# Designs tried in a protein design chat: VHH binders against o26223. Part 97

Target 1, 191 residues: o26223
Amino acid sequence: MKLLWTSQHIKVTVHIDGKVSKMDVLEAIKTRRSIRKYQDREVPEELIDKILDAAMCGPSAVDERPWHFIVVRNREMLEKIPEVHPYGAMVKDAPVAIIVCCDSSLEKIPGFWVQDCSIASQNILLAAHSLGLGAVWTGVYPLEDRVEGIRRLFSIPEHVIPFSVIPLGYPAENPGTRDLFDPDRIHLEKW
Short names: E, the ipSAE of ESMFold2; O, the ipSAE of OpenDDE; V2, 0.75 times the mean of E and O plus 0.25 times the DockQ between their complexes.

## First folded at step 6 (VHH)

Design t34 (framework vhh_7nfr_2)
Fold by ESMFold2-Fast, scan of step 6:
Parts: sequence; C-alpha cells; structure tokens
Structure t34 (fold): chain B 191 residues (1-191), chain A 126 residues (1-126)
Amino acid sequence: as target 1 above (191 residues)
Amino acid sequence: QVQLQESGGGLVQPGGSLRLSCAASGFTFDDYAMSWVRQAPGEGREWVSSISWNSGSIYYADSVKGRFTIARDNVKNTLYLLMDSLKSDDTAVYYCAKAYSETFYTSYEHYGMDVWGQGTQVTVSS
C-alpha cells in the first residue's frame, strides 16, 4: 500500500453575531470567492489579528518570512488608493484594507519573496473567508506604476516593496461557487 | 550524492585563531544557504552561523558574534568559518550543513539533518 497518511477535515466553528458556521479546510478553499462589495460595518480588531496570524503561518523560501503588513482603516487613505490602482475602485468602499509588503532586507534568496508574499496574500483571503468576511487580492507588484503609487501614499521606504492590496469586510454580495476541476490538466507519470 | 567535507580544525591556545573549510559537491552549491553547527563533548548540536547563497544575509549565534566570520566562495563550492579570539567553550566538532528550501537556520532540532560530513574537531586548550 502507498497510503502514507490520511487527511482529516478540520472543522472550524465560528460565532459571528450569534450565528454559528462550520467550514472545513477543503470547503474554505473551494468556496472562497473574490468579494468586492462590503457592508457598511466595522471589522473587529480581533478578526484582523487572526487574519494576520494566519498570513504569517505560510511557508517562505529559506524561512526568510519577509512580510510586513500595513492595516489601513482611515477613510481618506482608502479613498486615495483607486487613484494609483486602476482596478482598486472597491477599496474606497471597504472598512479596512491590508497592504502586504516585502522588506527586502529580510530577503535571503533573490526572487522568492514574490512566492512568499503570494502565500501570505492567499492565507489572508482564506482566513477572511473562514471568519465570515469577504476579501479580494488586488495586484500591485510587478506593475511599477502601482508599486510607486502605493509607496508614496503610505510612506513606504525604498527597501520595502508593496506587493498586494487586500480590501476586506462583511460581504454584500454572494457570487456562489465555481466548479473549476479539469481532469485534462492532470497527467499521470509523464506529460 | 550530497558530500560535505569539513577541514581546518586542530588544537589552539585560548585567544588563538582557526579557519575552517567545507568543500561541497553533489549538489548546486550556490542554490543553497549554508550553516555551521557544532557539537561540544556531551552536548547536542547547536547552530553557530548561516550565510545566504549570495552572501547577502549573514547571521551569527550570540555566543560567537564579533569573533567568528562566515564566508563562501561559490566558484570553489567552499564554505568558510574564520574563528578569532577562541575560548575553551568553543571546543567542539564543527559541521557544515546544507539548508532546506524552507529553512536557513540549523539548530539542535535539526540534529542529523542535512549534515553529511564527519566534521572537524576544534580544541581550545593550553
């Protein structure tokens, strides 16, 4: 037998406004959708703390963990993001956004910080979804105009690279789920 | 086959200096961070120093900071540890270790992991 170990679903019970939801890991991965419409409702700091804890738990190349995060709640600052990010219009309507950054002084192996920050960004999206929130990854790197625009808005130093802007909040839309499984993309033993 | 060959150890007086070398083969040396770890008599392995593949990031244990210098030569596939102001507490077998893609730091919890050589003995005594 080639069965090395069995995976078990981790059931998460979350209390939100007196409501209880159950979501295992596979369900969270399969049902997460990009959410761009948010309720006019504050996100508690404890939920942001849980999301950022999850973001920092991802693997990184040579364990370099180059992540820094900016948490933006200031309405004036959120409203300025779409001016430097053409596809970030929804950010102005979000109660909060997280900017994922790479501190290049923490980089141990060139280029892998992109994968590191991608992993952190996806963990933010999954953690938000598991907590009853909606979020969307809006791309910043490698688009130099967006990188420099975000750097100027948030006084980010030259050795730090803004990677993604992730607005989040309680969802005001429900796009449903997608069936994306394509067996033609799976090759056994050879291409 | 991964091969790491440590050399340069020996007997030195307190305050003396040694240069350790580690010759690497069987893998692409400049794709990996490298570390020095040591094992004192009757003790477990402890991390000493690490260097990134391009020498851009270098770290030292507090016990050796300011006295030891780690360096690498990617053309020669060789890792070095320059040891100055040696103390009796530096007495140990010194091993070089190859990092995993996920980890730069090698500690006691990595005992026996990615250490391929026999090490080189450093004895600091009168």
Scores: ipSAE 0.000, ipTM 0.080, lowest interface PAE 18.2, mean pLDDT 82

Design t35 (framework vhh_7nfr_2; at its last look DockQ between E and O 0.05; V2 from the best seeds 0.00; counts 0 for: pae E 15.9 > 2, placed apart)
Fold by OpenDDE, look of step 7:
Structure t35 (fold): chain B 191 residues (1-191), chain A 126 residues (1-126)
Amino acid sequence: as target 1 above (191 residues)
Amino acid sequence: QVQLQESGGGLVQPGGSLRLSCAASGFTFDDYAMSWVRQAPGEGREWVSSISWNSGSIYYADSVKGRFTIARDNVKNTLYLLMDSLKSDDTAVYYCAKAYSETWLTSYEHYGMDVWGQGTQVTVSS
């Protein structure tokens, strides 16, 4: 039975009505979309704290937890990010952005930090979504120009690598949901 | 056990009105957003309306905006759908659905809802 998922423009609206979201994890994963338009509304610090808490709950290689987070609310700085990150135009419109970084001095095994910071970044996206916020992962690493741009802009030490910039805000768009399930990508026991 | 039971469906003429009710049991009703979803014969399920746990947020499908009103009574554990200016295209089985959370509202056909009622038939015909 081919579940004809008719692409109806499903408006996924997450609204926080004074309660902590109890969004199901599968729901969060399946309904999350990149949000690049934001309301003119501040994001409470409490929500950012919850998001950062979630970001730090992901696994890391040998539990190295190499991540650091820069929380940016300053309008001037937010407006400067697009200057060094050409695909970060929406950052200037967000009330807040989180820059995920790796402290290389915390690495126990070289190279796994990319996975670690990816997990942290994804957890930020999922947590944000579950809390009624929209976010988008704008990649910084491994593009050298973006890495150095963000580094200079935020005076990030050489041993610390900016990995992603994630603007967050209450969503001003609804891209809808999509079904990305592809049975052709599933192999049983062997290729 | 979580249960939803719809009622209030029936046969109505175009331009008429109906009021659907959904009785909820087996869970803390005011902890969850609620939705109405309908399915016409031969068609897929269509999201109709959603309401947050405290009625602070309400959403409607474009097809029913201005005609339908969703409401809830958290004391009675009941969800309502007032349907005015009914059209033939409104003919469907109407389902009450429980959301995964108090704040999550979705227009997605199958996502965001973890419990469904048995449905109530609404037929709009001259």
Scores: ipSAE 0.000, ipTM 0.284, lowest interface PAE 10.7, mean pLDDT 87
Fold by ESMFold2, look of step 7:
Structure t35 (fold): chain B 191 residues (1-191), chain A 126 residues (1-126)
Amino acid sequence: as target 1 above (191 residues)
Amino acid sequence: QVQLQESGGGLVQPGGSLRLSCAASGFTFDDYAMSWVRQAPGEGREWVSSISWNSGSIYYADSVKGRFTIARDNVKNTLYLLMDSLKSDDTAVYYCAKAYSETWLTSYEHYGMDVWGQGTQVTVSS
């Protein structure tokens, strides 16, 4: 039995007309910005399902797929997150947050779960952006006080490691795009 | 104001072909993905096929893959479904539907569609 009844097929098209809703993948990567201000508007569960589907499409070390996701919509819980996560103040203003976790019992190669969960977290950000949502990655791991605070707040077992908290919603700000290409960071053949 | 009008249904023998059309008005047609959905009498609605605004992404239900072809004409604001190799199980009312989102296609559910046509009956005798 599957408890998640969602779309299993998501596709993007080449973006040729300047509309953000029909965005090329390279444009999505270049235009995604951290969004910390959200409209007072619910995010449909169907969009969260699509975002989580995208999160699980990431590669992982030896296909270990160690990730788990906690979807938080309850206002009381969202308002408690800043109490244990001091730089997550915007989470209280978001209609929903996703907590990316590692289940260490699924780890096949020690120590690569950080890369695995980072990939899943970035896919959440890109998928949200492609759907017209704004999001921001707020770090939990490796800060042990944040890890323990989030674990306690959401009753996360000791073998599961909360990695990131990602609030998301329809954006109420537009910080614009940035040109961050730096050729001095590129090294040919050697350092 | 948004209107979708299906046509081209009818009676056909097994193995036959039909072409369905859906005339769209009241919205910017080429801003939206479009779908075909069907419903047999007394049964739930079954998603058939979807096409993105520019025809760059096309999806089919497993039950119709290789037999049905979805297409759109953004000059004429018309969606098409070419049905070949028809079977008695294809008997249904076929609906044209407009997606809620301009870029998001849902291949397994019919949520994400906000406007539906009146439907056109397709009957395949056996």
Scores: ipSAE 0.000, ipTM 0.109, lowest interface PAE 15.9, mean pLDDT 83
Fold by ESMFold2-Fast, scan of step 6:
Structure t35 (fold): chain B 191 residues (1-191), chain A 126 residues (1-126)
Amino acid sequence: as target 1 above (191 residues)
Amino acid sequence: QVQLQESGGGLVQPGGSLRLSCAASGFTFDDYAMSWVRQAPGEGREWVSSISWNSGSIYYADSVKGRFTIARDNVKNTLYLLMDSLKSDDTAVYYCAKAYSETWLTSYEHYGMDVWGQGTQVTVSS
């Protein structure tokens, strides 16, 4: 049994023989952190399937759901990502990465695919965290050099736009939790 | 519990060099990225440089790139900033910090601060 980080004394997320207990939604949202250091440990396919299911359950503009996903486990391909992404050095040490893409042919309303793919990316981060994994969103769109670099590396067609690269694995760092609540940003009834 | 102690600042002529150190205690140093941040007189804090836990990822502000080198010694729990070709604009109090970053665009630059040391004064004047 291994204890995972928790912000409350009476709540513990535990590993028991590689299994994890549940955390509630608010706990998952408040304790998720960007993780850039991973254990040398394989992520089961079943967990990736659960994460992608969660990604596709997000809301989208006029229900267009324009997202496609590339799952990268090949070590040689993971090692090439830092060559086209200046802040993706950690990807070479990750057991797996998910590339979130927009298929522009599925877009029903112009421009909202960015929000759609952002929602899918955040759901990947939250789902990974809830399953005892760590992940980080490394931004691709709208930086043209990163978009074209990722497109060429993974043979992505012109009508598909790579949006984010999300390496994930079992976390090997614990940055703790954040206290970000700021009541000065809340306005009652009017600005 | 967590403690960061900066040292190595001082008065130096333009074009001179200084080596700053930050001694870390109260946490597992090699589990965290670390950063240097500075505050010039009458200005806000500005990020200078960051280094990942294993030194595999290193980032610099454009103003110091090519002149400063960040390094760490995980055995000694110490962070360093080697400053070459110092300019009057580098005059500031220099702080080290445990780096944590939720940015999706970059890495450890423009992050929030977890623990700040007391700082070390660097003055560059003729």
Scores: ipSAE 0.465, ipTM 0.753, lowest interface PAE 1.7, mean pLDDT 87
ESMFold2 (binder alone), look of step 7: mean pLDDT 81; pTM 0.827

Design t36 (framework vhh_7nfr_2)
Fold by ESMFold2-Fast, scan of step 6:
Structure t36 (fold): chain B 191 residues (1-191), chain A 126 residues (1-126)
Amino acid sequence: as target 1 above (191 residues)
Amino acid sequence: QVQLQESGGGLVQPGGSLRLSCAASGFTFDDYAMSWVRQAPGEGREWVSSISWNSGSIYYADSVKGRFTIARDNVKNTLYLLMDSLKSDDTAVYYCAKAYSETYLTSYEHYGMDVWGQGTQVTVSS
């Protein structure tokens, strides 16, 4: 560990067992891509725990934190997801999937649970990427057929709404990064 | 550079058939869902059909279901639209479109497409 001080902030460099942190936050955000092809390799439970911890750390409207998560590793269940989610074909080949749900009984302000669950979903994608995994967000809500299909498949109670299905695993593809910065979308002071 | 090039359009009489092709280059074709979108004169874009990367999921607009067939050849990097029983209402410019790699909703919606081809004109008239 080396510690460097500046007048405005502290810069710390950490070496743990000869290893340096691989990816900072901005790098993770800019290089994360949707991954739909996975190696036939188990994802350790420890990594799933870290990803779910990150998912729960997002901001939430009036701190309602309505999210619940279903972790699916059972091959038969993963193979049934494409039957109720037509763009979830890749899920059957993933070693694990996380279903992000909203418990409506925890909702404190109407409608903001969608934003809360979106934040949780994005945190799952970023955390997976930072840990060397690939993932993709497959949309469920607000498509009623997908919501109902996922609910029935996983015995989800009527007061809980499935929001997204996120398969993840070690990536078997490496799509290029994108440069999406567009200054024309930034307005100073007024439109 | 990503390129999509449509071909196979033309003038055909009602009840006729056409086969549209879309040659794709500059990206890994089999990593993306592909769609056909059409635009009639003075109208907005209308989604026609979509096919997943492995042909496992195929969708059609109600207006073309049972008459059109979408197919892809991942070895040739080519997307097809086989159009049977053509009607005057099918008159439009037909565009091949590549789905956003980052879409989480569905790649069959035209708003989820990030690359369009030049288009090929289909005219159905007597």
Scores: ipSAE 0.019, ipTM 0.449, lowest interface PAE 6.1, mean pLDDT 83

Design t37 (framework vhh_7nfr_2)
Fold by ESMFold2-Fast, scan of step 6:
Formats: sequence, C-alpha cells, structure tokens
Structure t37 (fold): chain B 191 residues (1-191), chain A 126 residues (1-126)
Amino acid sequence: as target 1 above (191 residues)
Amino acid sequence: QVQLQESGGGLVQPGGSLRLSCAASGFTFDDYAMSWVRQAPGEGREWVSSISWNSGSIYYADSVKGRFTIARDNVKNTLYLLMDSLKSDDTAVYYCAKADSETFLTSYEHYGMDVWGQGTQVTVSS
C-alpha cells in the first residue's frame, strides 16, 4: 500500500513492501541501533512532529514534564556543534538534530529532571526508528563544557539545561541487531 | 567491518619509554573519539586515555597523567600512545578502542567504548 499526502508546501509519499509489517513496541526496542551515517535527504516536518509528540508522552517524576526541544535544521548551526561537542562529529552531516533541554523552572523534585530528559531522549530514538529513520543520542549533561558550549551556541537561557543532542536522518548504515539477554543479571526473590 | 591493529609493545626496563600505534580501518576515523584501554592478567579492563576527533579534548587516568601522551593523525588514520617513565604496574595488554555504536556518552569514561583487535603487550621488568 501507498499513502500519498500533498499540500502546497508539504509532499509525503509512504511506500511499504509486502513483507514489511508494523513494528510492535518490543521489536522497536530490540532492533533500534544508534545511526551516525545519514543519506543526503531531508526529513519531513511531519515526521519530526510525530517524534516530538512521542518524546512528550514519557513518564515524568511527579508529572513535572520539564523537557523542551530545539529543532536544528540550519546547516551552519549543525556544522558548529562538533566545535562545542567534540564527540558529535556526525551531527554536521545530519539533515536535522533535536536538542533535548530541561526547563529547571518546571522542576518539582530536585534531580529527577535527568531521568525525565533521558526518557524523552530514548523515546525520540525509538520513534525515529519506528518511522524508518536513524538517530543517535550524543551526551551533553553532566559535562559542564558541553552544557555551556551548547547553551552559548543556541542562546539557551540560564534556567534551561541542554541535556542531549540527537542528530537524525534516513540511515546510510545498517549495524544489524544485538543479542544482549543475560540471565545472570536476573535475581529471583533476593540478590 | 571495523578493524583496529595495535603495535609497538615490548619489554622495557622501569623508567623506560615506549610508543604504541593503532592503525584504524573500516570506518571514518575522524568521526570518532578514540581511547587506549589496558588489561593486566587477572584484572578487568582499565581506561588509560581518550582523545576527541579533532584532538581538542584529551583525558588521562590519574595513574598515567604526566607520564603518557595520547595523539592522533587523522590523515594516516592512526592513534598513538607515548609512554614515558614506565613502571612495573604499567605491565598490561594495551588495546585501541573507538566509541561503541550504542554509547550515548563518548569521552574519557570507557563504559561505551569497544575494544578491538588483539592488543599489544607491554612488559615493564628489570
């Protein structure tokens, strides 16, 4: 089946193979891989909107939901990220990146915003994967130099903390899947 | 097919010097942070040093700080470890490592870095 959506400024065509099925949640979790190589293709705004909707649906400590997101498509800005994030070289080649931030004014319980923003970051990765995109979480918090570098680069207010930078795009690599189940890490009733 | 080939190990006396090399292939070398990790017999892997893609950020374990220097040559796809004032407790197999595909944190903390290849043995003994 093909699904074609068009508007005066948006054109989306979805093509599916007869052997492709909907990815269930367990499949998405088990087959998601970090992707650092992207095709030279734009990601439609509709897909970014779906990803951000999913990001905001995670559980949050005392339902504080302190997350804010910056969507970066500007090539010059993407090219500057590696200068303040030395392990984010792949970001310069991505068509888009999402910066996950915590608005500390929304925090109700000290310290739990880290878990909140981790949940949002993982949801971005899973949603991207479910939509046929690849993404990678590049860590920012708690490394002070990266936090301040990203803050200055994107004019982030002092009460907002950049947590992660997630470049994404159509994948240009396929690392395969991982077999990670380790029963030795499961303890019944007691340690 | 990521491949890392370590070389330059050997037997040296205490106070001696040694230069380790790691030749990288199968990936875009200058897209990744690189690390040196060592393992003594019967011990776990111990992180030694890390260097960012552009050499702008360099980190050392406290046990080697001031004695070891990490460097990279992105044109030659090669990582180096220059070891001075070697001690008997530096005896280990040294491995070159790149950022793991699933790490969300790449820097001096080794947790998300894979170890590749056979390593190179460094023995410090009189």
Scores: ipSAE 0.119, ipTM 0.532, lowest interface PAE 3.9, mean pLDDT 84

Design t38 (framework vhh_7nfr_2)
Fold by ESMFold2-Fast, scan of step 6:
Structure t38 (fold): chain B 191 residues (1-191), chain A 126 residues (1-126)
Amino acid sequence: as target 1 above (191 residues)
Amino acid sequence: QVQLQESGGGLVQPGGSLRLSCAASGFTFDDYAMSWVRQAPGEGREWVSSISWNSGSIYYADSVKGRFTIARDNVKNTLYLLMDSLKSDDTAVYYCAKAYSETFLTDYEHYGMDVWGQGTQVTVSS
């Protein structure tokens, strides 16, 4: 914290209450990385609300918006996720996780809920990154053991399908950037 | 019965070179991506490099890019890490890791790792 004096009767105190990354959309997309190591630091509810707002702004087939979200902060519950999701070991160390679900009763066109929930998941990852958080997408559907394990653990109804588990927190690692552009995958006019 | 055995670590001077090997057994080696991860004393695990099953996709952490080269020999079921221009900051235990074959379900470049080896110590000191 820095203290500034502008006049005898005016005092400006600079408080470092938090850093908000200002990045454009392309920068956010290109610099987002999967983060599996988190600081021992709580994520404010305000940031989770912003992330979920962004998740729900995604396009969906025939505007069906079939997604529901479970926000998990309970340490005992987070520690049980790796028991039913073998590649979710990092979840036990995260301060919070979001479970993206599909409510099949909201489905208007068969099968497109997978794409809808994938879009919502990506928006969660990008929104988290833009707010200075790190996150990682871990798959649940269509692996039957993971779907049933997560369903049982979180009391999810039979008509609701758990799609992904996304742990998030303030990052404790910085993997840097990737060079993923491959012009050999771009075809002009035809294959 | 998946086994990963690292070797080739040791003491080396700054600016030196070292070659790590990881012998894999108990699974179909050329069906999986492989990674190198390191852990310095008192620090968490740091991903170093990954190579796809056919060597068509190779990724490096920024801290080692240009100095390290990852390679694999699918006939010998062996993963390599060729380390050039070693720095004191490269001192760590280096682990070989088998990545999960379902790349669709994880971020493949990093911690989609199924099995860890026992590690090999690299010490860069004068």
Scores: ipSAE 0.000, ipTM 0.116, lowest interface PAE 14.3, mean pLDDT 82

Design t39 (framework vhh_7nfr_2)
Fold by ESMFold2-Fast, scan of step 6:
Structure t39 (fold): chain B 191 residues (1-191), chain A 126 residues (1-126)
Amino acid sequence: as target 1 above (191 residues)
Amino acid sequence: QVQLQESGGGLVQPGGSLRLSCAASGFTFDDYAMSWVRQAPGEGREWVSSISWNSGSIYYADSVKGRFTIARDNVKNTLYLLMDSLKSDDTAVYYCAKAYSETFLTSYDHYGMDVWGQGTQVTVSS
C-alpha cells in the first residue's frame, strides 16, 4: 500500500446498524499546537485527572510504565520554574503545570524510559487539546542543569528523573494549523 | 499576527558603532527567548546573539563577543543589539528572531531561526 493514500486526505467512516459515523483522530493530531498563552482561568481537577489517565495509556517498553507525574498549581512554585528552566518562561502565566518523571526503580530495561516518558508527554498534549485546553512540552532531560534544577526545586529523589515540564490552561492564542506531509520522507520496501 | 520590525542599520566606518532595535508585536514578547541573526551577501544565516525571556541567560557568537551587547525591554516589547568596534566582516542584513513555535527543546544555538521581518542592513565600509 502506498503511504501517500493513507495521509491527511483519508477520513475513516464507520457504518453501525445502517448509521454512518465518522472517527477522525487525525484531525485532533494535526490541529494540536504548542500553546504558551493562557487565560487567567483555573483548570478543574477533573480535567487534569482525565489528562493523566490518558498519559498512562501509552505503550511502554516491556510494559515497565516508569512514569510519575507532579501536578503543580502553587503560584510561587510555578514562578520558580523559569529560574531553573530558562526557556520555560510561559510557565509563570500558566494555571497549572505537569512534570513528567521517570521512576528508575520501575525500569525493566535500560534507556527505554525516555521513549516511555516521550509517549506520556505527547499523550498529555493531545488529551489537553481534546478537552479544549492548550499546552506546551518544555524539554528537561537530557540537559543536566535543567534536570538537577527541577529535581532540587521539587525535592525529587535521586532515583527519579524529571523528563519534561508541561504548562497548560485554557488557550489565549490560536496559531492555526500546519500542513507538514512530506512524501520524500517515505520509502517503499527499501531505503 | 507576529510582527518583528528591525531598525537602526546604516553605513558606518570601521571601528564605528550602531544600535539596532526590534519592535515586537502579535505575541507575548516576555514569554520567548529572542535572537539576532545576520546574513552576509551570498551567505547563509549566521546566529549572532540570544537572550532568554528574563535576560538571565545571554549568549554571543565568538566573532562578536566583547564587541556586541544584546538587551531587551519587556515593558516596551523591544530587543536591542548594541554594536561596537564594527568590522567589515560585520556587513550583513540583521534579523530579529523569536524562538521556534513548535519545539520541545529550546537552546541558544537554535534560537533566531524564526524570523519575520525584512531585517536591517548594516554596511561597514571605509
Scores: ipSAE 0.269, ipTM 0.600, lowest interface PAE 2.8, mean pLDDT 84

Design t4 (framework vhh_7nfr_2; at its last look DockQ between E and O 0.38; V2 from the best seeds 0.00; counts 0 for: pae O 11.7 > 2, unsure alone 64.3 < 65, grease 24.7 > 24.2)
Fold by ESMFold2, look of step 7:
Structure t4 (fold): chain B 191 residues (1-191), chain A 125 residues (1-125)
Amino acid sequence: as target 1 above (191 residues)
Amino acid sequence: QVQLQESGGGLVQPGGSLRLSCAASGFTFDDYAMSWVRQAPGEGREWVSSISWNSGSIWYADSVKGRFTIARDNVKNTLYLLMDSLKSDDTAVYYCATPGDYESYLSQTYAFDIWGQGTQVTVSS
């Protein structure tokens, strides 16, 4: 896995399927969309490794890095996730899902693990997109029924908190981009 | 293409019951969770209840828990809301909703891209 940087842009170069792939960071952020339809095509383990490497590169509160990841490829398990996640139907059609968890025993400062796991989750989405994959963040925490359901399904211990389920695969849809910039949300010097 | 049509609303006394129906077409109904959402006069839309694709998981807002029952019939492509012990605070237009092409990490609960025209429920003393 290689990272390339230029003076005017931050570029990430990653080998995908024997090809060099280049995507500017701002382009990746602006063009990433939630993808809920996937090709019937396996995602190579090498790409999952690159995505998880990226997930772990995020900052964390006091460098606590509280995250753990469960990689789910088993068809039966993927098909069970929608039983505990109301709009998780796309997970049953995904070739793989990543569950982002917090190990509370790694927490160094109370309560910031949510920000930490959010950063890791967003990095997964961006890395998947830069590799030609599509993904969607499906929320688990803080919804009690979802937390309990996922914990039970994957035998997650009480001190570990499932945060998000992120199915991913090669996209079978292209929702396009949205122009969401709103200058009224920007306040100079004060509210 | 997706169509949702609510029915079954009306006027009812406090403590009364109603059954709402939502006829769905234009998508594979039994692959999706479905929700009921309501809007009282002068209020924003309030999520009421959701049911998973196979009815294996059901969620209710605290305000209706124990009084409302959500159900679905995947043969008839129909979503139901059985409302019992109705209160004046339940007066609203009720909509059924399904996910669309949306960007939200909680979209199954809070982002309703497609909904019907609604059915009025009025609880009069």
Scores: ipSAE 0.141, ipTM 0.549, lowest interface PAE 3.6, mean pLDDT 85
Fold by OpenDDE, look of step 7:
Structure t4 (fold): chain B 191 residues (1-191), chain A 125 residues (1-125)
Amino acid sequence: as target 1 above (191 residues)
Amino acid sequence: QVQLQESGGGLVQPGGSLRLSCAASGFTFDDYAMSWVRQAPGEGREWVSSISWNSGSIWYADSVKGRFTIARDNVKNTLYLLMDSLKSDDTAVYYCATPGDYESYLSQTYAFDIWGQGTQVTVSS
């Protein structure tokens, strides 16, 4: 798949009832929900490009940028992911999935790749949401069976670690809003 | 609200068998994979088994393979764990778990959401 990298910056817009509106960053963060049901509608390649661009804009330890992305649209492959991922059932119903991976050979400092790939994964979710798509973060690492399952399925070399599988599509559900603020998790100056 | 109620635990001798049940409510049961996790005294939580929404995919931890069988009844909204050839090391509180979002990592082990009180399984001679 040849990606079109035409934009230097991402315009975050959502099409609602034929209107184009911008979603600000706080709105995207606060209103994002995991979406596990998708419409029978293809996701344009342009949106995937924007999402992947966003995924690569996050910080990484000493700018190591260890991430790789596998974009999966093949129906057969999407249907096989649940066979190696016990909570990946929704992947088979998505028009596309992104697999976030770490190339360990790109690590400059050991161990920070988990944070780097997490940031990339979260940016995928936020970007998708801002573009009117639904997505869900399905964890692969650090569960060995999932890691090896995805590795075998996609012929991922040993030095590359699959981190997450993120199905994407136009939402066919609305889980509503959540209040996740917990003041008990905030400590001032010390624990 | 999601509710999970585990039952079927008890005291058994090594080599014995138990059947755990989990009654689920407050969500569309057949839309989600379900899992069992356990926590032994003084130990962290351990994933035991998972089953897909239609039972098409089943997973076991290496420690329980060949001994435990996970099953579900989507009509009854019930998850089961058949435990055979029980060992002392199987002693733990067993929890029924649902798929969790990434946020669940902050509070739960292995990205599973635990909602119930669990059921105690004790294997002792």
Scores: ipSAE 0.005, ipTM 0.220, lowest interface PAE 11.7, mean pLDDT 86
Fold by ESMFold2-Fast, scan of step 6:
Structure t4 (fold): chain B 191 residues (1-191), chain A 125 residues (1-125)
Amino acid sequence: as target 1 above (191 residues)
Amino acid sequence: QVQLQESGGGLVQPGGSLRLSCAASGFTFDDYAMSWVRQAPGEGREWVSSISWNSGSIWYADSVKGRFTIARDNVKNTLYLLMDSLKSDDTAVYYCATPGDYESYLSQTYAFDIWGQGTQVTVSS
C-alpha cells in the first residue's frame, strides 16, 4: 500500500514498501498449521537467522537456555533423516531442517529442559509462519530409537540430547484454520 | 482425496496365517510412512506396525513382534501386513492409516488418519 503526507488543501500519498498488512501474534497463533509440502525453493540464510533469534527469546527454567540448534541444508543428510525417523518422510523434500537440541551441561535445574526445548520448537514454528514459511515439528525425544538415530547421524555428543526435527520451506499447501475453542475445558475458580 | 481400501481379512483358526492388503490412491504414497492399526470389539484403536516411505525403518507393537511382517510396494501403491501364528487376541477390524495431517508432533505410533472401512480378522476355533 501507499500513503502520502498532506499539506494544507492538497493531498499527496507516501511510498512505503508494497506490503498490504502484517500478521499479529494472535493471528499467527490461530492460523499456523503444520506444513509437510514445500516448494522447490531455497530459504535465505537471513530468514533462518531471524527464526533462530526468535527461538532463543523464549522463557526457560531459571533462564538456563539449554538449547542448541543444528541447521541442515545438505541434501544427502536430509535424505537420511527418514531412515531414523519413520514419520519424517517430508524432511527429504524440505530445503532445510532445524534440529533442536539440549546441552545438558547448561542445565541449572534438572528436568525442565524438556519444557525449554518445547518452547524453542514452538517459537520456530510461529516465527517461520510469520515470515511466510511453513514448518512441522517432528518429535524425537523421548523416543529412544529416534534420539540415538539422530545422535549418530549428526555426530551429536553424549551430553547433548536431540529433541525435535523441524523441516521448513515455502509452503506448497494451504490448510484452513481450525476452530478449536472449547469452553467445557475452562473452569472458573475451581475444577 | 485420500482413499485407502483394506482387504484380506477373514475367519482363521488359532495358529493360522492371513495376509492383509491396503490399496492407496489420491496422494503420493511413496512420500509417506504408513501404518496398520486395529480395533477390537468394544475397545479403542491399537497401533500394530509402521513402515517408512523407503522401508528403511520398520516398527512393531510388542504384542505382534516376531509374528507379523509389514511391507510395502511403492510401484503398486500397496501396503501389506503378513500375519503368522494368529491368536484370539488378534481378533479386530484392521485399518491401514496415513500419518495424521492434524497438529501432531508425534507422527509415529499414535497419530493416524483412517480413511477406509477396514478388514475384519476373526481368530476362532
Scores: ipSAE 0.304, ipTM 0.696, lowest interface PAE 1.6, mean pLDDT 85
ESMFold2 (binder alone), look of step 7: mean pLDDT 78; pTM 0.790

